VH-VL binders against q39962. Designs and how they scored, part 2

Target 1, 193 residues: q39962
Amino acid sequence: DPTDGFTEVPLTEDNFVIQKPYDKPLNDRYSYKNGIRRLWVYENDKPFKVGSPTRPRTEIRIKGHDYSSGVWQFEGQVHVPEGTSGVTVMQVFGAVNKATALQLRVYNGDLKSYKSNSVATDIYNKWLRVNVIHKVGKGEITVFINGQQKLVVNDDGPAEHYFKCGVYAAPDGSSNYMESRWKNIKLYKSDNK

## First folded at step 7 (VH-VL)

Design e2
Fold by OpenDDE, fold request of step 19:
Structure e2 (fold): chain C 193 residues (1-193), chain A 119 residues (1-119), chain B 108 residues (1-108)
Amino acid sequence: as target 1 above (193 residues)
Amino acid sequence: QVQLVQSGAEVKKPGASVKVSCKASGYTFTEYWYMAWVRQAPGQGLEWMGLIYPSSGSTWYAQKFQGRVTMTRDTSTSTVYMELSSLRSEDTAVYYCARGYYDEWMDYWGQGTLVTVSS
Amino acid sequence: EIVLTQSPDFQSVTPKEKVTITCQASQSIGDFLLWYQQKPDQSPKLLIKYASESYRGVPSRFSGSGSGTDFTLTINSLEAEDAATYYCQQYDYYPDLTFGGGTKVEIK
């Protein structure tokens, strides 16, 4: 199991900060019920900040555990409804060459690293266990789906990092409606490098 | 390594214009970055002037400088420019460019460019 | 426009002493506050992000706290190399960015 050798980092609701269109109230793009965090956004929604050139998003920003060293792991179960496409559902923020070290995007039911490197197929309407291990010292990110290693990539560091999950419209286009649901979001840290 | 290298010092007369350049290297220039311009008058604090998004060329200026500042970029040379017109003595300052993540902090700064405005 | 007021403007501190700098925002900015260090004849360097998160490479003696309108930068034990001017900056109203007036710290 990808969590072997890791210690869970206690999280509270304060660690779950929602980023959403600047002109929408929280409950119009986010809900938290029965342990499920539902995040949705529309293609024509406003960006996170006024004047920002970024595409629409509704994302959980894991707060309070930003990192620039060590071994960290994000775990969560994600459910992406049919029709959601061209959207980032999970990302590792921060890199030297680009703004993120990793983005897991959904395209027509395929879960990919950015536009390539498929990590899972036929994901719609299913709960997937997502584990992302970031070994900062090695500059290595490993993606696990349902406990199986699917991808190993370089993080393009050094940088400051944190995890995000939800929906973030891809730069090359997206479905009009974008949604992801998350449950059992956890953060782990390993003392082993 | 990420580097922001600015153009050299300038001496201008009141009413003239100055154009400072900031050449970026060591990263993808047109990724999700903004380039901010921040100036600092002698012995004074930092003052944000505005920012440009190199990917699109879109700009966002501080109200104080609107109509007088123009920020541009050349993607072919990974260079951002800041032009300030109708210069006055109060514009004497060191001007910095700084790279930042969209919606986030600035992580790399240029070395600064001294602009002196005097009769 | 968000106004950030720093205090004090200047302080002379003996090495190994604790330094406290405050930054007050004219309205709530959550934790979207940065702290920069600027040494003489150098460009500013980021110390703290999100009010209390140390940036990479920043010595542990630097720490930030606060949320909403009141923020504090603390240097637990001042070292000679810490002689600099420190600035707070908000980015809650991104892309409108605002700096505090700065606090100059000199070694006594």
Scores: ipSAE 0.806, ipTM 0.923, lowest interface PAE 0.8, mean pLDDT 96
Fold by ESMFold2, look of step 18:
Structure e2 (fold): chain C 193 residues (1-193), chain A 119 residues (1-119), chain B 108 residues (1-108)
Amino acid sequence: as target 1 above (193 residues)
Amino acid sequence: QVQLVQSGAEVKKPGASVKVSCKASGYTFTEYWYMAWVRQAPGQGLEWMGLIYPSSGSTWYAQKFQGRVTMTRDTSTSTVYMELSSLRSEDTAVYYCARGYYDEWMDYWGQGTLVTVSS
Amino acid sequence: EIVLTQSPDFQSVTPKEKVTITCQASQSIGDFLLWYQQKPDQSPKLLIKYASESYRGVPSRFSGSGSGTDFTLTINSLEAEDAATYYCQQYDYYPDLTFGGGTKVEIK
């Protein structure tokens, strides 16, 4: 199991900060019921910040555990309803060359690293367990789906990192409506140095 | 290795203009990075001037500098320029460029360029 | 425009004592506040991002707290090399990323 050798890092609601279109109240783009967080945006929504050239998002920004060294792991279960496409659902923020080290995107029911490496297919309308291990010392990120390793990529150099999940419209190809649902979001850190 | 290398010190008379360059290397200049300009007069604090998005060339200037500042970039040389016109002695300062992530913090700064405005 | 008001302007502190610096925003900026250290004749160095997240390489004696309009930088047990001027900066009202006026800290 991808969590073997890791210790869970406790999270409370204070660790789950929601980034959303700047002109929308939270409940217009986010809900948290029965342990399930629902996050959504429309293609024509405003960016997160006034004046930003970025596309619309509603994302959980995990606060309190930014890292620049060590071995860290994100875990969560994601559900993407059919009709959502052209969207980033999970990120490892921070890089030297590009702004992010990893984006997991959904295109027409396929989960990919950006627009390239396939991670999983036929993902609509079911829960997937996602684990992402970042070995900063090796510059390496490993993605697991339902406990199975699917992808190993480079992180693009030393930076400040944090994990995000939700929906963030991709540069192009986004559906008009984008939604993801998340539950059982956890962080882990390796027991070894 | 990310580097921001600025042009050398300038001495100007009141009413002139100055154009400071900031050459970027060690990263993809036109990805999702902005370039900011911040100045500091002698013995004073840091003052935000504005930013440019090198990918599109779009700019945002602090209100104080509207009409006097122009920021441009050359993607072929990975260089940003800041030009300040109608100089006054109060514009004497060290001028810094800094890159930042869209929507986030600045992570690398240039070495600074001293501009002295005197009669 | 967001105005950031730092207090105090100047602080003289005995070595090993705690330093507290405040930054107040004229309106809510959420958690989008940075703290910088600047030593004489140097460019600013980032200490704290997102109000409370330590930047890489920053000693653990530096910490940030606060949200909304009221923020604090704390240096637990001041060291000689910490004599510097400290600035807050907001990065919520993009792209107008204003700075506070600065707080000079010296060794008493």
Scores: ipSAE 0.755, ipTM 0.901, lowest interface PAE 1.6, mean pLDDT 93
Fold by OpenDDE, look of step 7:
Structure e2 (fold): chain C 193 residues (1-193), chain A 119 residues (1-119), chain B 108 residues (1-108)
Amino acid sequence: as target 1 above (193 residues)
Amino acid sequence: QVQLVQSGAEVKKPGASVKVSCKASGYTFTEYWYMAWVRQAPGQGLEWMGLIYPSSGSTWYAQKFQGRVTMTRDTSTSTVYMELSSLRSEDTAVYYCARGYYDEWMDYWGQGTLVTVSS
Amino acid sequence: EIVLTQSPDFQSVTPKEKVTITCQASQSIGDFLLWYQQKPDQSPKLLIKYASESYRGVPSRFSGSGSGTDFTLTINSLEAEDAATYYCQQYDYYPDLTFGGGTKVEIK
């Protein structure tokens, strides 16, 4: 299991900060019920900040555990309803050459790293266990789906890192409606990996 | 490896214009970054002037400088420019460019460019 | 427009002493506050992000605290190399990135 050898980092609700269109109330783009965090956004929604060139998003920003060293792991179960496409559902923020070290995107039911590197196929209407391990010292990110290693990539250099998940419209276009559901979000840390 | 190298010092007369350049290297220029301009008068604090998004060329200026400042970029040379017109003595300052993540903090700064405005 | 007021403007401190700098926002900015260090004849350097998170490579003697309108930068034990001017900056109202007036710290 990808969590072997890791220690869970305790999280509280204070660690879950929602980023959403700046002109929408939280309840119009986010809900937390029965342990499930539902995040949605529309293609024509406003960005997170006024004047920002970023596309619409509703994302959980994991706060309080930003890192620039060590070995960190994000775990969560994601459900993407059919019809959601052209959207980032998980990110490792921070890089030297790019703004993010990793983006897991959904295109027509396929889960990919950015626009390439297929991670999983036919993901719609299913719960997937996502594990992302970032070995900062090695500059390496590993993605696991349902406990199986699917991808190993470089992180494009050391930076200030943190994890995000939800929906973030892809730069090349998206479906009108975008949604992802998450449960059992956890962080892990290891000093020996 | 990331570097922001600015153009040299300038001496201008009141009423003239100045154009400072900031050449970026060591990263993807048109990635999700903004380039901010911040100035500092002698012995004074930092003053935000505005920012440009190199990917699109879109700009956002501080109210104080609107109508007098123009920020542009050349993607072929990974260079950002800041032009300030109708110069006055109060514009004498060191001007900095600084790279930042979209919606986030600035992490790398240029070395600064001294602009002196005097009659 | 959000205004950041720093205090004090200047302080002379003996090495190994504790330094406290405050930054007050005219309205709540959550924790979207940065602290910069600028040494003479140098460009500013980022120290703290999100009010209390140390940036990469920053010595542990530097710490930030606060949320809403009142923020504090603390140097637990001042070193000679810490002589500099410190600035707070908000990015809650991004893309407007306003700075505080600065606090100059000299070594006594």
Scores: ipSAE 0.836, ipTM 0.932, lowest interface PAE 0.8, mean pLDDT 96
Fold by OpenDDE, look of step 18:
Structure e2 (fold): chain C 193 residues (1-193), chain A 119 residues (1-119), chain B 108 residues (1-108)
Amino acid sequence: as target 1 above (193 residues)
Amino acid sequence: QVQLVQSGAEVKKPGASVKVSCKASGYTFTEYWYMAWVRQAPGQGLEWMGLIYPSSGSTWYAQKFQGRVTMTRDTSTSTVYMELSSLRSEDTAVYYCARGYYDEWMDYWGQGTLVTVSS
Amino acid sequence: EIVLTQSPDFQSVTPKEKVTITCQASQSIGDFLLWYQQKPDQSPKLLIKYASESYRGVPSRFSGSGSGTDFTLTINSLEAEDAATYYCQQYDYYPDLTFGGGTKVEIK
């Protein structure tokens, strides 16, 4: 199991900060019910901040455990409804050349690292267990789907890192409506790997 | 490694214009970054002037400098420029460029450029 | 425009003593506050992000707290190398990135 050798980092609701269109109230793009966090955004929504050139987003920003060293792991179960496409559903923020070391995107039912490196297919309307391990010292990120290793990539250099999940419209090819649901979000840390 | 290298010190007369450059290296210049300009008069605090998005060339200026400041970029040379016109003695300051993530903090700063305005 | 007011303007502190600097915002900015350190003839360096998160490479003696309108930078045990001017900066009203007036800390 990808969590072997890791220690869970206790999280509270204070660690879950929602980033959303700046002109929308929280409940218009986010809900938390029965352990399920539902995040949605429309292609024509406003960005996170006024005047920002970024695409629309509704994302959970894991707060309080930003890192620049060590071995960290994100775990969560994700459900993407059919029709959602051209969207980032999980990110490792922070890089030298770009804003993120990793983006897991959905295109037409395929889960990919950015536009390439497919990690899962036919993902719509079902729950997937997602584990992302970032070995900062090695500059290495490993993606697990349902406990199976699917991808190993290099990060993009040393930076301030944190995890995000939800919906962030891709640069192109986005569906009008984009949604992802998450449950059992956890954070792990290891000093031995 | 990320570096922001600014042009050298300038001496200008009142009413003239100054154009300071900031050359970026060690990262992809355009995508996911803004470049801010911040100045500091002698013995005074930091003052935000505005920012530019190198990817699009879009700019946002502090109201104080509207109509007098122009920020531009050259993607082919990974360079950002800040031009301030109608200079007055109060514009004497060290001018800094600083890189930042979209919607987030600034992490790298240039070394600063002293601009002296005197008759 | 959001105005940030720092206090005090100046402190002279004995090494190993605790230093407290405050920053007050004219309106709530959540936790979108940064703290910078600037030493003479140097560019500012980022210390704290999101009001209370230490930036990479920052010594543990530096800490930030607060949310809304009132924020504090604390140096738990002042070192000689900490002589500098410290600035708060908000990025809630992005892309307007305004600074506080600064607090100069000198060593006695």
Scores: ipSAE 0.736, ipTM 0.906, lowest interface PAE 1.0, mean pLDDT 95

Design e2
Fold by ESMFold2, look of step 8:
Structure e2 (fold): chain C 193 residues (1-193), chain A 119 residues (1-119), chain B 108 residues (1-108)
Amino acid sequence: as target 1 above (193 residues)
Amino acid sequence: QVQLVQSGAEVKKPGASVKVSCKASGYTFTEYWYMAWVRQAPGQGLEWMGLIYPSSGSTWYAQKFQGRVTMTRDTSTSTVYMELSSLRSEDTAVYYCARGYYDEWMDYWGQGTLVTVSS
Amino acid sequence: EIVLTQSPDFQSVTPKEKVTITCQASQSIGDFLLWYQQKPDQSPKLLIKYASESYRGVPSRFSGSGSGTDFTLTINSLEAEDAATYYCQQYDYYPDLTFGGGTKVEIK
């Protein structure tokens, strides 16, 4: 199991900061009911910040555990409704040459690293367990789906890193409506270095 | 290795213009990064001037400098320029460029360019 | 325009003692506040982001707190190399990513 050798880092609601279109109240794009966080956004929504050229997003930014060293793991279960496409649903923020070390995107029911490496297919309308391990000293990120290793990529450090999940419209085009649902979001740190 | 290398010191008379360059290397110039300009008069604090998005060339200027500052970029040389016109003695300062993630903090700064405006 | 007011302008502090610097915003900026350290003839260096998140390579004696309009930078036990000028900056609203006026810290 990808969590073997890891210690859970406790999270409270204070760690779950929502980044959303700047002109929308939180509940217009986010809900947390029955243990499920629903995040949605429209392609014509405003960016997160006034004046920003970025695409629309509604994302959980995990606050309080930014890292630049060690071995860290994100875990969560994600559900993507059919119709959502051209969307980043999970990312590792922070890089030297680009803004992120990893983006997991959904294109027509397929989960990919950016636009390239396939991670999983036929993902719509079901829950997937996602684990992402970042070995900063090795510059390496490993992605697991349902406990099975699917992808190993290089990061692009040194940088400050943090985990995000939700929906963020991809730069190459997106569906009009984008939604992901998340439950059991956890953070881990390795007992080994 | 990210580097921001600025042009050399300049001496100008009041009423002239100055154009400071900032050459970027070691990263993708046209995506995910804004370039900001910040100045610091001798013995004084940091002052925000504005920013440019090299991807589009779109700019945002602080109100104090609106009408006197122009920021441009040349994507073929990965260079940003800041031009300040109608110079006054109060414009004597070190001018810094700095890159930042969209919506986030600045992580790399240039070495600074001293501009002296003397009557 | 968002105005950031730092206090004090100057502190002379005995080594190993605590330094406290405040920054007050003229309107709420949430957690979008940065703290910088600048030594003579150097570019500023980022210390704290998101009001309270320590930046990479920053010693643990530096910490930040606050949200909304009132923010604090703390140096828990001052070291000789910490003599510098410290600035806050807001990054909530573009194009006015304004700085505070600065706080110069010297070793007594």
Scores: ipSAE 0.736, ipTM 0.894, lowest interface PAE 1.6, mean pLDDT 93
Fold by OpenDDE, fold request of step 19:
Structure e2 (fold): chain C 193 residues (1-193), chain A 119 residues (1-119), chain B 108 residues (1-108)
Amino acid sequence: as target 1 above (193 residues)
Amino acid sequence: QVQLVQSGAEVKKPGASVKVSCKASGYTFTEYWYMAWVRQAPGQGLEWMGLIYPSSGSTWYAQKFQGRVTMTRDTSTSTVYMELSSLRSEDTAVYYCARGYYDEWMDYWGQGTLVTVSS
Amino acid sequence: EIVLTQSPDFQSVTPKEKVTITCQASQSIGDFLLWYQQKPDQSPKLLIKYASESYRGVPSRFSGSGSGTDFTLTINSLEAEDAATYYCQQYDYYPDLTFGGGTKVEIK
């Protein structure tokens, strides 16, 4: 199991900060019911900040545990409804050449690292366990789907890092409606290198 | 490593214009970054002037400098420019370029360019 | 426009003493507050992000606190190399960025 050797970092609701279109109320793009966090956005929605050039998003920003060293792990279960495409559902913020070290995107039912490196296929309408391990010292990120290793990439560091999940419209286009559902979001840390 | 190298010191007369350059290296210039310009008059604090998005060339200026400042970029040379017109003595300052993540902080700064405006 | 007011403007401190600098915003900016250090004849360097999170490479003696309108930068034990001017900056209203007036810290 990818969590072997890791220690869970206790999270509270204060660690879950929602980023959404600047002109929409929270309940129009986010809900939290029965342990499920539902995040959605439309392609014509406004960006997170006024004047920002970024595409629309509704994302959970994990706060309070930003890191630039050590070994960290994000875990969560994600459900992507059919029809959602051209969207980032999980990311590791921070890199030298770009804003992120990793983005897991959905394209026509495939889960990919950005536009390449497929990590899962036929993902619609089912729950997937996602684990992302970031070994900062090695500059290495490993992606696990349902407990199986699918991808190992360089983090393009050094940088400041944190985890996000939800929906973030891809730069090259997306479906009109974008949604992801998340449950059992956890954060881990390890002393092992 | 990330580096921002600015053009040399300038001496201008009132009413003239000045164009300062900031050459970026060590990262992908047209990725998800903004380049801000911040100036500092002698013995004074930092003052934000505006920013440009190198990817698109879109700009966002502080109201104080609206109509007098122009920020541009050349993607082929990974260089950002800041032009300030109708110069006044109070424009005498060190001008800095600084890279930042979209919607976030500035992490790297140029070495600064002194612009002196005097009769 | 968001106005950030720093206090004090200047202080002379003996090495190993505690330094406290405050930054007050004209309206709430959440925790979108940065602290920069600028040494003489150098460019500013980022110290603190999100009001209380240390940037990579920043010594542990530097810490930030606060949320909303009132913020504090603390140097637990001043070192000689800490002689500099410190600035707060808000980015809640990105892309409109605003700096405080600065606080100059000299070694006594």
Scores: ipSAE 0.734, ipTM 0.904, lowest interface PAE 0.9, mean pLDDT 95

